# Ledger of designs, part 4: VH-VL binders against Putative inactive neutral ceramidase B (ASAH2B)

Target 1, 165 residues: Putative inactive neutral ceramidase B (ASAH2B), of Homo sapiens (Human) (p0c7u1)
Amino acid sequence: MRQHRQFMDRTHYLLTFSSSETLLRLLLRIVDRAPKGRTFGDVLQPAKPEYRVGEVAEVIFVGANPKNSVQNQTHQTFLTVEKYEATSTSWQIVCNDASWETRFYWHKGLLGLSNATVEWHIPDTAQPGIYRIRYFGHNRKQDILKPAVILSFEGTSPAFEVVTI

## First folded at step 4 (VH-VL)

Design d1 (from r1 with light chain S31D S35D; framework fv_retifanlimab)
Fold by ESMFold2-Fast, scan of step 4:
Structure d1 (fold): chain C 165 residues (1-165), chain A 120 residues (1-120), chain B 111 residues (1-111)
Amino acid sequence: as target 1 above (165 residues)
Amino acid sequence: QVQLVQSGAEVKKPGASVKVSCKASGYTFTSYYMNWVRQAPGQGLEWIGVINPSGGSTWLDQKFKDRVTITVDKSTSTAYMELSSLRSEDTAVYYCARDFWSGYEYFDYWGQGTLVTVSS
Amino acid sequence: EIVLTQSPATLSLSPGERATLSCRASQSVSDYGYDYMNWFQQKPGQPPKLLIHDASNRATGVPSRFSGSGSGTDFTLTISSLEPEDFAVYFCQQYGSSPLTFGGGTKVEIK
């Protein structure tokens, strides 16, 4: 996968200097970080306010290493695409990461920073209405003298409209 | 080794259409977005649009939306850009370029370019 | 659309000298701690080559004499000591807002 290859490339790079590695460098390699003033799952780039069927809706979130997701939580997916139902005043899941029309990309940055991009390729069968994209992840935190802790988080995009015009 | 190989130069009349191809090799074609960028002789670069080869979804610069179609053939790992209703100002070198990460990011590999000349 | 203005249009320098290239955006291309600015090098008859991505990160295989800096609307590409192969046109490119846009280019030529 694209995101897997990007993750492997960065991890492999860090292994090049393993023999001279400091404890701090080791910790920074295996710890997820969020930008100052942000938290994991925060929206870095929202979807546009409106899309047509056939277009690609894209949201970029503050990400974390996808291998931290242990599949033992209620949310068994990296992402959902949800449509608002006014009658029930609730959000209904229409897609998850197993859907052909969704894509998940993870890009590792500097010092444990990363981005998660969620794309929804809007099929022409999509109903017009109000939609949102959600991201479900887990960040790794490790104290020097304590075992690693995996913490779940989620992010939700602003709502956007899908039209057929 | 990643390679993007484009079709040869074209000479067209105003009002005609041109279809430029970009054959990818050395990577998983459906894992990376493919962009199209043009450069008029002696001028700067102009982004046309992008396709996700996996799903076929495209995002185009608004000025090209009515004249450009971007498609892919997954079986041959080839992307295509078709520009219709050609005008003299469409004379340019057309490049395909692979996104490193997402559909609106940066281009780590480029095709060699295809010169399209529109003359009356 | 975001307009990118590069200055100077032409730099006439000798090998061994430092080159400083500017790119100014009509509105901020930085958001939430990320800087959505890239730099490309283009030589005659060749496609552009990625040098710097995300304002300051050198692309794979790019020599250490190339460095990028800046945030918001003001960005700089620096070549610390020009080599003969560095005489080329350099373009900045933003992806902070659709559509993607490029600067007009700075030509670095031999004096």
Scores: ipSAE 0.005, ipTM 0.490, lowest interface PAE 13.1, mean pLDDT 81

